# Ledger of designs, part 7: VH-VL binders against q978t4

Target 1, 133 residues: q978t4
Amino acid sequence: MFDGSDLKNLFSLDGFLKTIQFEPEYIREGEISIIVPLRNNLLRIGEIMNGGAVMAISDAIGGLSAMTYPGIVNQVTVSFNTEFMRPIAKGPVRFISRVDRIGKSIAYVEVLVYDGENLLSSKSTGVYFLYRS

## First folded at step 1 (VH-VL)

Design r5 (framework fv_ersodetug)
Fold by ESMFold2-Fast, scan of step 1:
Parts: sequence; structure tokens; C-alpha cells
Structure r5 (fold): chain C 133 residues (1-133), chain A 120 residues (1-120), chain B 112 residues (1-112)
Amino acid sequence: as target 1 above (133 residues)
Amino acid sequence: EVQLVETGGGVVQPGRSLRLSCAASGFTFSSYGMHWVRQAPGKGLEWYAVISYDGSNKYYADSVKGRFTISRDNSKNTLYLQMNSLRAEDTAVYYCAKDTSPYYYYMDVWGQGTTVTVSS
Amino acid sequence: DVVMTQSPLSLSVTLGQPASISCRSSQSLVYSDGNTYLNWFQQRPGQSPRRLLYKVSNRDSGVPDRFSGSGSGTDFTLKISRVEADDVGVYYCMQGTYWPPTFGQGTKLEIK
């Protein structure tokens, strides 16, 4: 069963993701929610969240939400698209990924990002190739 | 500021249908999951249905599966519950409730409720 | 379904005195992420339910600090340190750890 310790361990092994502070809010089969404090290292000029950081974190938890299913041991991003609807000036920032559909080799995933006032600020859709045991 | 107003309740005979509506204001309706919870006369709260922010995912309590249908119209900020094949045990006050997330997890804001009475 | 059992079913307290309500779940509410998704709701006479606490002990905005929650696993407690007239109503615990979400049967709080 994929849990919060697994999620933190996987982030800690990645060169970029290990710089990201976060806490799991919940993990369910096909769905992950994390809370990310909006620290200075994630801000661009103008004191709003870096769009690249939003995309990187969204991509990471998108793929990892597919790994909440039994038998899936790894994944790699095939395609990823992000829509920026609002600037994120207040944290903590909530990232929620959900598997829309899971097949033998491909997962279709959606990631929603909420700012500290709980306003929807970004939406991503991703397609991930799956490796099975 | 956040407000949910249920309408559509009333007295109806067993076997008939009724549609409840929940009008939302004061928040971005299209960003949140929505629930229907009921309370039978003199009884506690019981969860019955949920719909994700975009309407793509729905989940029901076993007692109403196949009889009740949850839906939403984000352009009108309105949640619906279509109730078919009504039974006496469906008599209750029906509340709509906002989820804290775009999917389905836990409820933070509730409407005032609308009463459904199934009686002959 | 997870069964939530509250005790007592009714409670009468004098203004200014403490009140305590217990909630027991049929299985552990610790989720795989390490969190415990136990909520407390208040329903005043003729009004809709209002959430007081989430994740056992976190207060919702506008909830006075005289309301506190504690517990772990299967046993949980809602405490009101000094009961006020506005506290009259029915209190419900609710679990969100397992689908479907389930509520306790409710505890009625009255003033003597």
C-alpha cells in the first residue's frame, strides 16, 4: 500500500523534488493530495509562485498517483499540459492528482492546484507510461 | 458569504419521482466536489451521494444506487439530485454540502435543507 | 461500512461547566497517509449542521477555543471547556477515512 512515507521517500531520492517541502494530506488508490508551503525558493519575481515549480510538482504527483495502484512499480511522463488560471501569491499550496483512467500501459491523470485562499489556480493533464511487476 | 440553498422538496407518493436543486453562491462552485446528506425525522445524519468538481465522478450509498442520480450544472452554479422510485424510508430533510476539495473527501459548508416526505 | 458509536446519547450540563462527548469507530481511522480523518459537527435546533473540528483536533474558522478534540485509532473525544447557552444542540462525529463517510448517531446537549 502506497503511503505518505513512500511519497516522502520518493521525493527525497529525486535531485529536484528533494528541495520541495511538503506534507501529504491524503493518499487513496488513484488520488494524492499534498500541501506545499510557499517558501522563497519557489517564488519568482513579483512574489508569486514559479510556474516551472507548479509544473514540476504537478508532474511528479501526477505520475505517483498512478503508482497507488497494485502492481505498478514505475512510470514515465509521455505528455503533460498545464493551464495557469490565477497567480499563486499565498500559501500553503494544495496539489491534488487523480487518475482519470488507468489501462495496462497508460494512465491519464489530472492535477489541480489551489492557493492559500483555496482558489483553483492551475490545472494539468498528463499521460504516463506504466511499468508493471 | 458562502451559501447553499436547497429547493424541490415536498410530499410525494411511493414509486414517484422528485428532483432536488441546490443553488450555490459565494465561492467558485466549479472548483469543488458536492455532497447530498439526509436526516430522517428524529434520526441522525446519513451520507448518500457525491459528485466531483467537473461531474465526471459520482459515488452513491448502496441504499440509493440505481434510484438516485446526482448531477451538476457549473454554468448555473447548481447541484441536482434526481430521486426515482421513492420509498417511505426516503422521507428526510436533504442537505447539500460543499467538499473542501474538488473531488470527494469531507464536508465543510452545508445548506439549510429541503424536506421530502414520501407518504400515501 | 464503518460504524460510529457516540456516548452519551444525551447530556445535561450547567452553564459554565465542562462537557465531554465520546465517539468510537468499529475500526481504526488512521489512514495510510498517517492522518486520522475524524470530524465533529454541531447542529443547533432548527439549523443545519456546522463543522467544528477536522482531523481530530483542528478547529474550523470561527470555532471558539473552548471546543477541543482528542483521541486516536478508534476512540475520540469532543470537549467543551465551559458550556455556553449557544452550545445547545446535537453533536455528531463523522469518519472520512473509509468510503462511504459515516456519522455517529448524535449526542444531544441540553442546559439544566
Scores: ipSAE 0.000, ipTM 0.528, lowest interface PAE 13.5, mean pLDDT 86

Design r6 (framework fv_ersodetug)
Fold by ESMFold2-Fast, scan of step 1:
Structure r6 (fold): chain C 133 residues (1-133), chain A 121 residues (1-121), chain B 112 residues (1-112)
Amino acid sequence: as target 1 above (133 residues)
Amino acid sequence: EVQLVETGGGVVQPGRSLRLSCAASGFTFSSYAMHWVRQAPGKGLEWYAVISYDGSNKYYADSVKGRFTISRDNSKNTLYLQMNSLRAEDTAVYYCARDWEGSYPYAFDIWGQGTTVTVSS
Amino acid sequence: DVVMTQSPLSLSVTLGQPASISCRSSQSLVYSDGNTYLNWFQQRPGQSPRRLLYKVSNRDSGVPDRFSGSGSGTDFTLKISRVEADDVGVYYCMQATHYPLTFGQGTKLEIK
């Protein structure tokens, strides 16, 4: 089963994601939650979280949540869209990815992002191509 | 309706102090960094101070460092500027502005109406 | 500090004709997230500044499509395809990529 060690290892293999400090909150079949401290490398002027960082982290855990299902050995993003509803000025930041539908070759995923006050700040929808054993 | 309303301006002699206020309504004030921008009579816009969402970080233009202090009270949805040791060159309309807008974070989507500070002998 | 230079400083346009304002930055405005935080503002006489465009080319709500922005890196342009009487005022470019935040000198648009 896909666990927190697997998640940390996969982040460590990516040039940008390896710079992200985080802790898994929980990992279940079809759902991953992580907590990300809001460090300076993730901020733009005004001390709000970089929108590109929100998208990169959301895309990563979105795809990885599909890999929590048995038989899924890899995935690649087909499409990804993010809506920014509130600025993220206070950490830690919670990212929750849920698989809305797991198909033979495609997964439909939703990612919700909450700021340090537990306010919903961003929502993403993603479509991922699945590789099976 | 998102609004910012500045008050506290007036006529003051050199060396004196003034405190400006900016009252916010229609949005979650505590989630936004806030800026002060001034405009001298007949001149352009000049940024000079910013405060983080929680008040922990502040930055100033060199022209006002050590004389102006930016602060905020999130329980009252109000931004402040304490101006000490005022000089003739501080004469301007002072605007507060919000740091965020829409789908991506960026500066200055909402501005106040401005409050006039005149420093004269 | 990033220096923002606008040209021309004043512009007189016949109603219905196009207008173009240039803005040049002393260094690249591309932020580490790949976005370019170059804004355009309009200030009508006696009014507060109003943001017209953000991230070079994105229009704010209520801004008519006759306003368009283009450019990359250090060179940017604001275009008004068909000047209306309500366009009289001063236009400012502003960068939010680098601290401290800086504005151009302003371009005054007048109707002939």
Scores: ipSAE 0.000, ipTM 0.503, lowest interface PAE 16.9, mean pLDDT 85

Design r7 (framework fv_ersodetug)
Fold by ESMFold2-Fast, scan of step 1:
Structure r7 (fold): chain C 133 residues (1-133), chain A 121 residues (1-121), chain B 112 residues (1-112)
Amino acid sequence: as target 1 above (133 residues)
Amino acid sequence: EVQLVETGGGVVQPGRSLRLSCAASGFTFSSYGMHWVRQAPGKGLEWYAVIWYDGSYKYYADSVKGRFTISRDNSKNTLYLQMNSLRAEDTAVYYCAKSQDYYGSGTLDYWGQGTTVTVSS
Amino acid sequence: DVVMTQSPLSLSVTLGQPASISCRSSQSLVYSDGNTYLNWFQQRPGQSPRRLLYKVSNRDSGVPDRFSGSGSGTDFTLKISRVEADDVGVYYCMQGTHWPYTFGQGTKLEIK
């Protein structure tokens, strides 16, 4: 069972992700939602969220949502594309990752990012290679 | 001794605003998530809002989203609830409550005495 | 939202006798960290709620050992082994596993 302790532990193993403070909103098979406070370390000039931070967090949660399925022990990003629709000036920032399709070796994932006013601000599509036990 | 003291309640007409304050003492206020809970006359307890230790994250129940704003001033050890567009259904005793961690997770260990808000025409 | 259902809604007990209150949740309260965030609160007439138990069975400092909690998953019980006069009040269960936090409707305990 993949849970919030697993999620926090996996973030702690990465040099950048360990700096991200977050709270899981829910975790279920094929879908993870987290809330990220918009702290100064995540801002670029202009007091809006760093696009690189949006991409890094989206990529991480996207891959980890594939690991909510039984038997999947690891994953690696094959391709990742992000569309920035709106600047994120207000936190907290909600990241919702959803597995659109889970295959034997590949997962197709969608990540939606909402700002503090619940406005859709970013959408990512990711493809992940899966390792199975 | 942990103490939470709410103020700012009163009688107000529908559509008006009120700001509640919760003065905290006896613990390191800036290290804990804080909550607001209300209780309508003769009814049960209803949770409404949480704010993290540093004010960077807030969560609201659907019934108050867009109307109520939780905030805090750690330099004054004070929690606030700004209530806009008040409705008769918002009539209740409002309690502030303390969590046991930075993030407001899992439980409410200490409660204030409550302040009464009455919304009537 | 997670629905918390208490039973009974009212309970009348003779001093010194035991009391038992049930709480059922519409979803499992086991959080992703393995903990079960089921809390019990007491509200005496005219007073603020006071926490009695957290994480199902852990008793707060100053709460008498005659109060105990048990249960797992979706079914929980608060027991008072010997009811005393100052136990009069309303008892609430609360789940802190899922946002928003939700309370049971309350159980009124009276002395007969």
Scores: ipSAE 0.000, ipTM 0.508, lowest interface PAE 17.9, mean pLDDT 87

Design r8 (framework fv_ersodetug)
Fold by ESMFold2-Fast, scan of step 1:
Structure r8 (fold): chain C 133 residues (1-133), chain A 120 residues (1-120), chain B 112 residues (1-112)
Amino acid sequence: as target 1 above (133 residues)
Amino acid sequence: EVQLVETGGGVVQPGRSLRLSCAASGFTFSSYGMHWVRQAPGKGLEWYAVISYDGSNKYYADSVKGRFTISRDNSKNTLYLQMNSLRAEDTAVYYCAREIAVAGTYFDYWGQGTTVTVSS
Amino acid sequence: DVVMTQSPLSLSVTLGQPASISCRSSQSLVYSDGNTYLNWFQQRPGQSPRRLLYKVSNRDSGVPDRFSGSGSGTDFTLKISRVEADDVGVYYCMQGSHWPWTFGQGTKLEIK
């Protein structure tokens, strides 16, 4: 069973993700939501959230949402695209990843990012190759 | 100077238990994830278990799930591996190893190892 | 699991000559962040493993510059430009890109 402890552990084993402070909001089969405080290490000039940080966190939880399905032991990103709609100047930032389709070897995922005012600020779509037990 | 020192190995019969310890010094132990890696006699290295910096998350190789339990005591700078239902194929030198903050660059420091022999 | 295959399994080299060890992965080691998490370890006889290189080509502190790493995707190489007596031992490649982490079977380096 993939749970909040699993998610925190996987973040703690990655050099960049280890620096991300977050709280799981919920984890379900095919969907993960986390809340990330907007700390200085995630900001660029202008005190706006770094687009690279948005992409990295989105990519990570996108792939991990595929791992909420039974029998999926790992994943690797095949393609990833992010649309930046609004700057994120206020936290906490909510990341919601949902698997749109899970296949034998491929998962299609979307990740929606909301700022501290609950405004949709970014949308990502990802395709992940899946490793099964 | 970073040091990791394993103890607790020995000779045991199949089906019995052992607890290994790894004493850490020379770094802020509570800031690092820790791993257990083993090496069977004359064989290569094989990863078995990891624990997060705060002890809240643990992962195991499939071959030891349900039999081995990793834990840590950050107040004592010590990592543990509780090994239950030991089998002959668990015979190996067991190393503790540290992860670092850089993603994918695990096992930057290793202990000297402690030998576990499972025989009748 | 990702299978890591090393070649050769054993290598005999004359002192001062170069040595080369190959490592192949069953799938690409390019992680989602664009980095390749391929590491190399050395184990001298009777000693614990020591990390030599991380992310393909970056040397750990104290590792001599005669050790170098190269490669991409699924094919990687560890090179020793001038083999010295204390290079005797077993060398392992290891991938950190795909869970669970896996090691190659090892390459034994001997002096002629």
Scores: ipSAE 0.000, ipTM 0.491, lowest interface PAE 16.4, mean pLDDT 84

Design r9 (framework fv_ersodetug)
Fold by ESMFold2-Fast, scan of step 1:
Structure r9 (fold): chain C 133 residues (1-133), chain A 124 residues (1-124), chain B 112 residues (1-112)
Amino acid sequence: as target 1 above (133 residues)
Amino acid sequence: EVQLVETGGGVVQPGRSLRLSCAASGFTFSDYGMHWVRQAPGKGLEWYAVISYDGSNKYYADSVKGRFTISRDNSKNTLYLQMNSLRAEDTAVYYCARDSLPYGDFSYYGMDVWGQGTTVTVSS
Amino acid sequence: DVVMTQSPLSLSVTLGQPASISCRSSQSLVYSDGNTYLNWFQQRPGQSPRRLLYKVSNRDSGVPDRFSGSGSGTDFTLKISRVEADDVGVYYCMQGTHWPYTFGQGTKLEIK
């Protein structure tokens, strides 16, 4: 079963994602929630969360949520789109990835991002190609 | 010169409340995250709370979560710690300290400037 | 939480002689960015703590070069090459790699 140790290990292997500190909130089949402290390295000018960081973290947990299903051993992003609804000035930031549909070779995923006030700040939709054992 | 000065300590009975203040000078207070660290008599340092440079993010050690509240007033260059439901084990010198890097919550380098501390004694 | 253990807990040194303080962590302090966020603090009697070193070996402004830090992974050392009277106090290691920050229990340095 895919757990918090697996998630942390996968982030540690990535050149960019390894700079991100986070804690898993829960992991279940088709859904991952993580909490990310809003540390200095994630801020842009204007003292709000970097949009590129929001996208990168969302993309990463989007793909990884597909790996919570049995038999899925890897995934790669086919397409990804992010809607920025409000700036994130307050942490910690919650990222929730949900698999909307899982097929043989493709997963459709949405990622919701909430700021420290629990306000919805970003929504992403992603399509991921799946590799099976 | 850069300075932090804590006030508000004293002797209080268990179950009561106390509010600490930390006055900052010599730097742009509103640019830095601020920490509270305590030291029990004859013991080591223990981190308890941090607030981001703009006051929007706050984090606490599990031992004080729900009892202590960190806040700040950037217009007065002052950091606060509201301590409720005080216990004997809260007896300590309380230090305020500035985070090492500006414009965030907290850094990997910890605190680079510390106040002189204020003593809180919780005694019946 | 990461446990930081210092040794010795107390140390008496003759003026001008070297001193070494050890710090061990319960898990690796190498962060995912490849850096090691181990810091050293000094607290003189009746005074507030002062940071001496950050990221293992980097001296803070105003810290004399007789203070040096070394180590990697889980084992770290603070060295004072020539102890002076003003060095009396307690020394703490602190890790910033894993949240929350944790400190060692402290090493008391005395003269004589």
Scores: ipSAE 0.000, ipTM 0.583, lowest interface PAE 11.6, mean pLDDT 88

Design x1 (framework fv_ixekizumab)
Fold by ESMFold2-Fast, scan of step 1:
Structure x1 (fold): chain C 133 residues (1-133), chain A 121 residues (1-121), chain B 112 residues (1-112)
Amino acid sequence: as target 1 above (133 residues)
Amino acid sequence: QVQLVQSGAEVKKPGSSVKVSCKASGGTFSSYAIHWVRQAPGQGLEWMGVIIPIFGTADYNQRFKGRVTITADESTSTAYMELSSLRSEDTAVYYCARDYDILTGYYFDYWGQGTLVTVSS
Amino acid sequence: DIVMTQTPLSLSVTPGQPASISCRSSQSLLHSDGKTYLHWYLQKPGQSPQLLIYEVSNRFSGVPDRFSGSGSGTDFTLKISRVEAEDVGVYYCMQSIQLPLTFGQGTKLEIK
C-alpha cells in the first residue's frame, strides 16, 4: 500500500527533506530506491555532495522503508551510522534502503548510496523505533 | 554480569500507592528495555508494561487502566514501577525483566529477584 | 488480547523419562518479518522465571540440550528428552507478537 506519492508527500512535510528533489525508482515491502539529482543545494566545497545531505536522505529513506510493512504508522531514529567510501561528484545519486530485520517495535536497516557512475559511495546502518496502529 | 536488583518487600493499605525500583548493573542501561511482570500467590505471570529508556517511551497493559506508571533514570540505571489505587487483588510478587535485544521481539533474558507487595488492612 | 493455553496443567515424571508440554495461541504468532514470537520460561520453586527457549526453537545461553522447542503458527511444543531433578518447576509459554504480552497459565512439572 505505500507508493511513490506517499513517499513524496512525507518528504514534503519535513522542513529539510522538502528541499530535496527526487524520483522514486521502486518501492517494495522492506525496500525503497530513489534517484536524487545532484543540485547546487546539496553540494559542499569542492563540488562534491554534502556528507550531511547524504546522511539526512539515507536516514529518511531508512525509516520510511520500515513503513512499507503493514501496520507501521510512524518511526523515529534510535541510532544511525554512515561510512563514506567515495566522494560523490556526479549525479544523479541513487539511494537504496533495505530493512535487514523488522521486529515488533524495532527495525534494523541498511542504506546504500551510488553515484552517477554507479559506484558505491556510502553505506549506512540504522535502527528505528516503530509505532503501530 | 548483568544483574537486576529490586527494592524490598512492602505492606500497603488499600487505596495507597507503591513504587518498586529495579537497579541494573554490569551493562549499558540505556541499551535495554525493562519490563514489569507480576505474579499473584499461586497464580501465573501477568505482563504490566515496558519502558525503553533510550527512547523515553513506555507501554502498558490496559488492564491496569491508568493505575500503572513505569519510569527510568538513566543516571542511576534504575527503572521504577508505580501502581496506584491498590486493592487486595494487587497482592503479588512484582518482577522487573530485561529485554536485551530490542530487535528480537521481547523475550526476557534476565529477571530481578522479585518484590513482594502485600495489600491488606 | 492473544490467549495462550497450555496443556497439561501438571505432570509427574520419573527421572530420566521424557516430558512434553503444549502451548496453543488464539491467533498466529508468525510475524511479517518471518519470525514466530513464542518463548518458553521455567520458574523453579522460590526463584524468578528464567528463559529457556526463544522464538520457538532457539536455546538460550546455558540451557542444556535436553530442552527443545518446536511448532508453528498457533501450536507449539516444549520437550525435555530426559528429565532431571533440577527441571522441577512451572513452565510458561509467552507470545510477544503483540501487546499486551501474554503468558500461558503454566505447567507444573514434578518428579515422581
Scores: ipSAE 0.005, ipTM 0.539, lowest interface PAE 13.7, mean pLDDT 86

Design x10 (framework fv_ixekizumab)
Fold by ESMFold2-Fast, scan of step 1:
Order: sequence, then structure tokens, then C-alpha cells
Structure x10 (fold): chain C 133 residues (1-133), chain A 120 residues (1-120), chain B 112 residues (1-112)
Amino acid sequence: as target 1 above (133 residues)
Amino acid sequence: QVQLVQSGAEVKKPGSSVKVSCKASGGTFSSYTIHWVRQAPGQGLEWMGVIIPIFGTADYNQRFKGRVTITADESTSTAYMELSSLRSEDTAVYYCARHPLEYSTYFDYWGQGTLVTVSS
Amino acid sequence: DIVMTQTPLSLSVTPGQPASISCRSSQSLLHSDGKTYLHWYLQKPGQSPQLLIYEVSNRFSGVPDRFSGSGSGTDFTLKISRVEAEDVGVYYCMQSIQLPLTFGQGTKLEIK
């Protein structure tokens, strides 16, 4: 069992992620959606969202979506790739992570990012090493 | 039976590139990662990089960044390691080795090795 | 990078006698999952390396019980209780807790 309180707790333990204000939209086995206000700490010059912030948040919820499966107690990113399609100038920003495949030791995940106008702005694919109880 | 079969020995000129293949049999190709490790004559083992074939994702030892490219073709269950801008110190036996994704990280099976000699 | 140091670099053993090889890592190999990512390989003359021991002390399939591994944190030992002629070769320890994967410099075992 993995819920919104667990998600907020895990973000609070990380130096960068604890600075991110967000609300869970839904959490299901293999899928997490969060809404992130586009605040000043996430902006780069030009008043658009920092690409590093997009990657960091996507990476975090990507790995955490694997933890929605029973018995998975931790995860570590093996590889991560992001395609930036559009700049994000308007919030709130929606991040949706989905596990495409889950094995004993590895998970393959995709993360889709939508801006405040609901336009697909970024897509990430990630591979995560899994630790089980 | 699990087996990794590598391409044959090669002799290359300095500045050229070499591409070594590693064909896997036994087991599902997408269920493991393929690592590349080299061994210079009389020296120890040096890790070069890894590919996760099902995803096409590779990672490399920083000392080979910009010179090494590891790829995989799932349709033929074959991984490739290409090393460019060859130098005499790249003379070595190059091994591929398997790590099963459903288990702890370790190399359960190794290829037979490919000797690459870089000389003028 | 995690540095792996083996001692001795070579040893000669009379058949039937024990052998011991040490491996030291520059950082702890204990992961937060409770496992220690230290493995041992044997490379026989003219052959590819082969897995002997994984995660400190687990014998790989087909490995004789005369081989045993032990240790924790940064200090590890591979022991052969009764050395046989087929054990000749170079032994390597490897850490896999983080990339890049790194090996010890190798220990050559010879028969006296």
C-alpha cells in the first residue's frame, strides 16, 4: 500500500524534492499523477519551467510509481531520458508516471508532463532497479 | 544452455574503430543486461559499460565516454560494443557478460572474449 | 569510483593446503536493501572469467563447497579449504553497488 501521505513523506526526505509543493491527483498500482504549481523556485530565465526540475520530478514519481506494487520497498534510477516538446510557461503542471513493465529487479516507466493548458510538454522514459522485502 | 558467443579477433590501425558482437542464446534476451569488460595483456579487468537490451539504454565508464557505444538488436539477440579513435593501449581482450534483471547484480555467464590488437 | 584492493597479488600453494585471498573496498558495499554487493570470479589460464561467489558468501551453481566467502562492509575474504590443480588461475573481486563497476587487481594462484 502506497498512498498520498507516503508520497509526501518520501518527497520530504529528499533535499531537492522537499522544496516541491504538489498535490496527488491519484495513485494506483503502477500509476501516479500529481499536480505541481509553477512557483518561482521551479522557473529559469524567461519565466519558463526549469528543465532540470521537470526531469527531477519526473524521475522521482517514475521510481515511486514502481513502489505502488506490493513488496517493493525501494528503488534506484538506472537510466532516464527526457524529450522536451514544448516550454512550460503556465501552471499548474501535471505529471503522470506509468509503469510499462515490472520485473523482480527492474521497472520500465514512462512519465508524461502537461502544462496549465493541458498540452503535452515533456515525455520521459526511465529504468529503475527495485529492492524487495 | 546459456551461452554468449563473440565475434572473432581483429587487428586495427591507430585512429580506426572496432565493433565487437556478442550473440546470446539460452534465456530471454530482454530479461538481462549485457556488460562489456576489457583486459589488456597481463592486466586486470576493466568495466566499460552496460546496455539494457529491452529498452536500448546504455551507460558507460566515464573514461571511455565519447569513444564507446554499446547497442543491442533484440531480433538477433546480439549486443555490440564499438570503440573509436583506437590507441595502442586499447589492445585487449574484450568480454561481454550477462546480468539477469530478475536477480542481484552479478555476471553469471561471460563470452569467450575477442582479442583486439591495435598496431601500425 | 570505488577502489578495490586485493592481497596478495600472487600466492603459491601446495595441493591440499588452504588458500586465502583478501579484498578491500574504499567504501562500504552494504546497500540500504541489506545486501552487500561483493562478488568473486575465477579466470583460469586461457579462459573467460567465471562466477564463483556472489553477494559475499553465496556459491554460484556448480561451485565446489571448498570455496567460501566472508566479510562485511569494506573487508572481504575468499577461502579455498583444500586447493586442487583445477583452482589455478587469477581471482578477482568486484563491487556492483554503484557504477562504474570496479574490480580488484587480481590474485594469481599457482601450485608449488
Scores: ipSAE 0.000, ipTM 0.517, lowest interface PAE 16.2, mean pLDDT 86

Design x11 (framework fv_ixekizumab)
Fold by ESMFold2-Fast, scan of step 1:
Structure x11 (fold): chain C 133 residues (1-133), chain A 118 residues (1-118), chain B 112 residues (1-112)
Amino acid sequence: as target 1 above (133 residues)
Amino acid sequence: QVQLVQSGAEVKKPGSSVKVSCKASGGTFSSYAIHWVRQAPGQGLEWMGVIIPIFDTADYNQRFKGRVTITADESTSTAYMELSSLRSEDTAVYYCARDQGIEYFQHWGQGTLVTVSS
Amino acid sequence: DIVMTQTPLSLSVTPGQPASISCRSSQSLLHSDGKTYLHWYLQKPGQSPQLLIYEVSNRFSGVPDRFSGSGSGTDFTLKISRVEAEDVGVYYCMQSYQLPYTFGQGTKLEIK
């Protein structure tokens, strides 16, 4: 079982992700949702959220959603693609990762990002290689 | 309460290798970083490296790269530190330590004395 | 690598008197997340190090209020308001701002 404490600890071990304040909204098998306050350190010029930050958080939570399944001990990103649909100018920002399909060695994941007005602002798709004990 | 229990003292010859174990009990093993720190007799503390078991990735102090390997076995909640090409200067107490979330060492093993002598 | 420098390297204190140990880092330990990654450990003779203070000023569970940490940026201080016999050992500061983690040289505290 993978919980909010595990999620916070894993973010704390990454050089960029440890700078991110967040709260888990829910964690269930195959799906994780977090809420991220939009603080100044996450903004680029024009006072919109840094696209690199959106991608880094989405990639991390995407892989970790695959690890909510029993028996999966590690994962690595094989491919990751992000579509930016709207600028994110208002927080808090919601990230929802969902496993679309999980096989023995591969997981297909989507990550949806909503701004402070609940507008869908970004969608990512990821493919992750899975390690089982 | 979390406990880290290390393997017993070892005496090794120059040029050989040593593998020290650190078994964790209590709390979550996979998500917390396990670090290795050594202390030569009468000297200070020196950080050697870290492993994050869930990612199966390790980072090392550049001084030990090429000679140190840190691994973890999640099924037994045990981390290992292997140091090869041993020299007399490697005589030290080797500690494992666990990061409790915010990059400080809340829990330490009891230490393993490795003596390298001809 | 970040260099950690402690002063003094040795300190003899009469029981009941205060003690102060300084730690300086070669660069700021204040992170963009608002946290300062400076921690203090005590190693008693023959024992493993034990955590005393984390993130500059937070006392770890079970650590007496006689111990306090302060500082910011590159300059940090550990204070013991009333030294007791059980406080004998070597005190280390550590930075965890970046890898490799680095320790000060240690300050040996002895009772007169």
Scores: ipSAE 0.005, ipTM 0.519, lowest interface PAE 13.9, mean pLDDT 86

Design x2 (framework fv_ixekizumab)
Fold by ESMFold2-Fast, scan of step 1:
Structure x2 (fold): chain C 133 residues (1-133), chain A 120 residues (1-120), chain B 112 residues (1-112)
Amino acid sequence: as target 1 above (133 residues)
Amino acid sequence: QVQLVQSGAEVKKPGSSVKVSCKASGGTFSSYAIHWVRQAPGQGLEWMGVIIPIFGTADYNQRFKGRVTITADESTSTAYMELSSLRSEDTAVYYCAREGPYSSSWFDYWGQGTLVTVSS
Amino acid sequence: DIVMTQTPLSLSVTPGQPASISCRSSQSLLHSDGKTYLHWYLQKPGQSPQLLIYEVSNRFSGVPDRFSGSGSGTDFTLKISRVEAEDVGVYYCMQSIQLPYTFGQGTKLEIK
């Protein structure tokens, strides 16, 4: 089981994710929550959060939430879908990833994103292939 | 017990490409990042890039103007660094180094280095 | 890019005497996670670099206790309490708080 320091280290080594400042709120088996300040580098020209950034962060923590389970050493995204319900104009932004179902080789994950007013702004569903030790 | 073993020295002509390998043994490959660092003769260390097998992603030092590509093959626990459009100033020893994403922010083990000489 | 500056660039020490190497970063290396991302490596002649000290002050496995690291923010020091012949080589500090990772220019330690 990895902790918040591990999560920060993983983000720091990725080209895009390293640009993301965040604080882990909690990490549990099957669930990760992080808080992301809404900095200018995450905004599109219109001063709302870039949809691509929402998807990239959601995909990353979605896969990592599957890796909170013992024996899971890697994962790859098979399918990922995001529904945008509200624009995100106020931070900080909360991302919560939760494993809905974990099988031997596949995990089904959802990621919920809340804006600075604590309003649900997007929902993603992901399917991840799992590598086990 | 943990080792990174690199491919042997190479002599290349200007304008060609070189691909150096780094095979990991004695540890978990997919959960660790593999970095590439070079050292020109008599010079210091220069970071080139990293592959994170767990994400399937790589990132690079922009100094190399898109000439470097880092890949990994998890089935053989091997990382590769390919540098194209070689110039004489690319003559250097190229090292791979391991960083542990779950427990470390440092390079715990280094390969033995691969000398790449670029000359006509 | 974060610039790492080492002083001195070279030093010559009589065996048994202490040595001290300084490293300064152009930005703070303290992350919001509470960790300071500064590490020290030694490259012996003809060999690959090897890790000595990680996260400012922690000795890596097998590193003799005569090596110690200290510092905070932007100013860091590596000390060798009693230099031995096997300590000859080039010492590098490295920051890993952001990409690209960057190294100091190196400090060459020689025996008199």
Scores: ipSAE 0.000, ipTM 0.511, lowest interface PAE 14.6, mean pLDDT 85

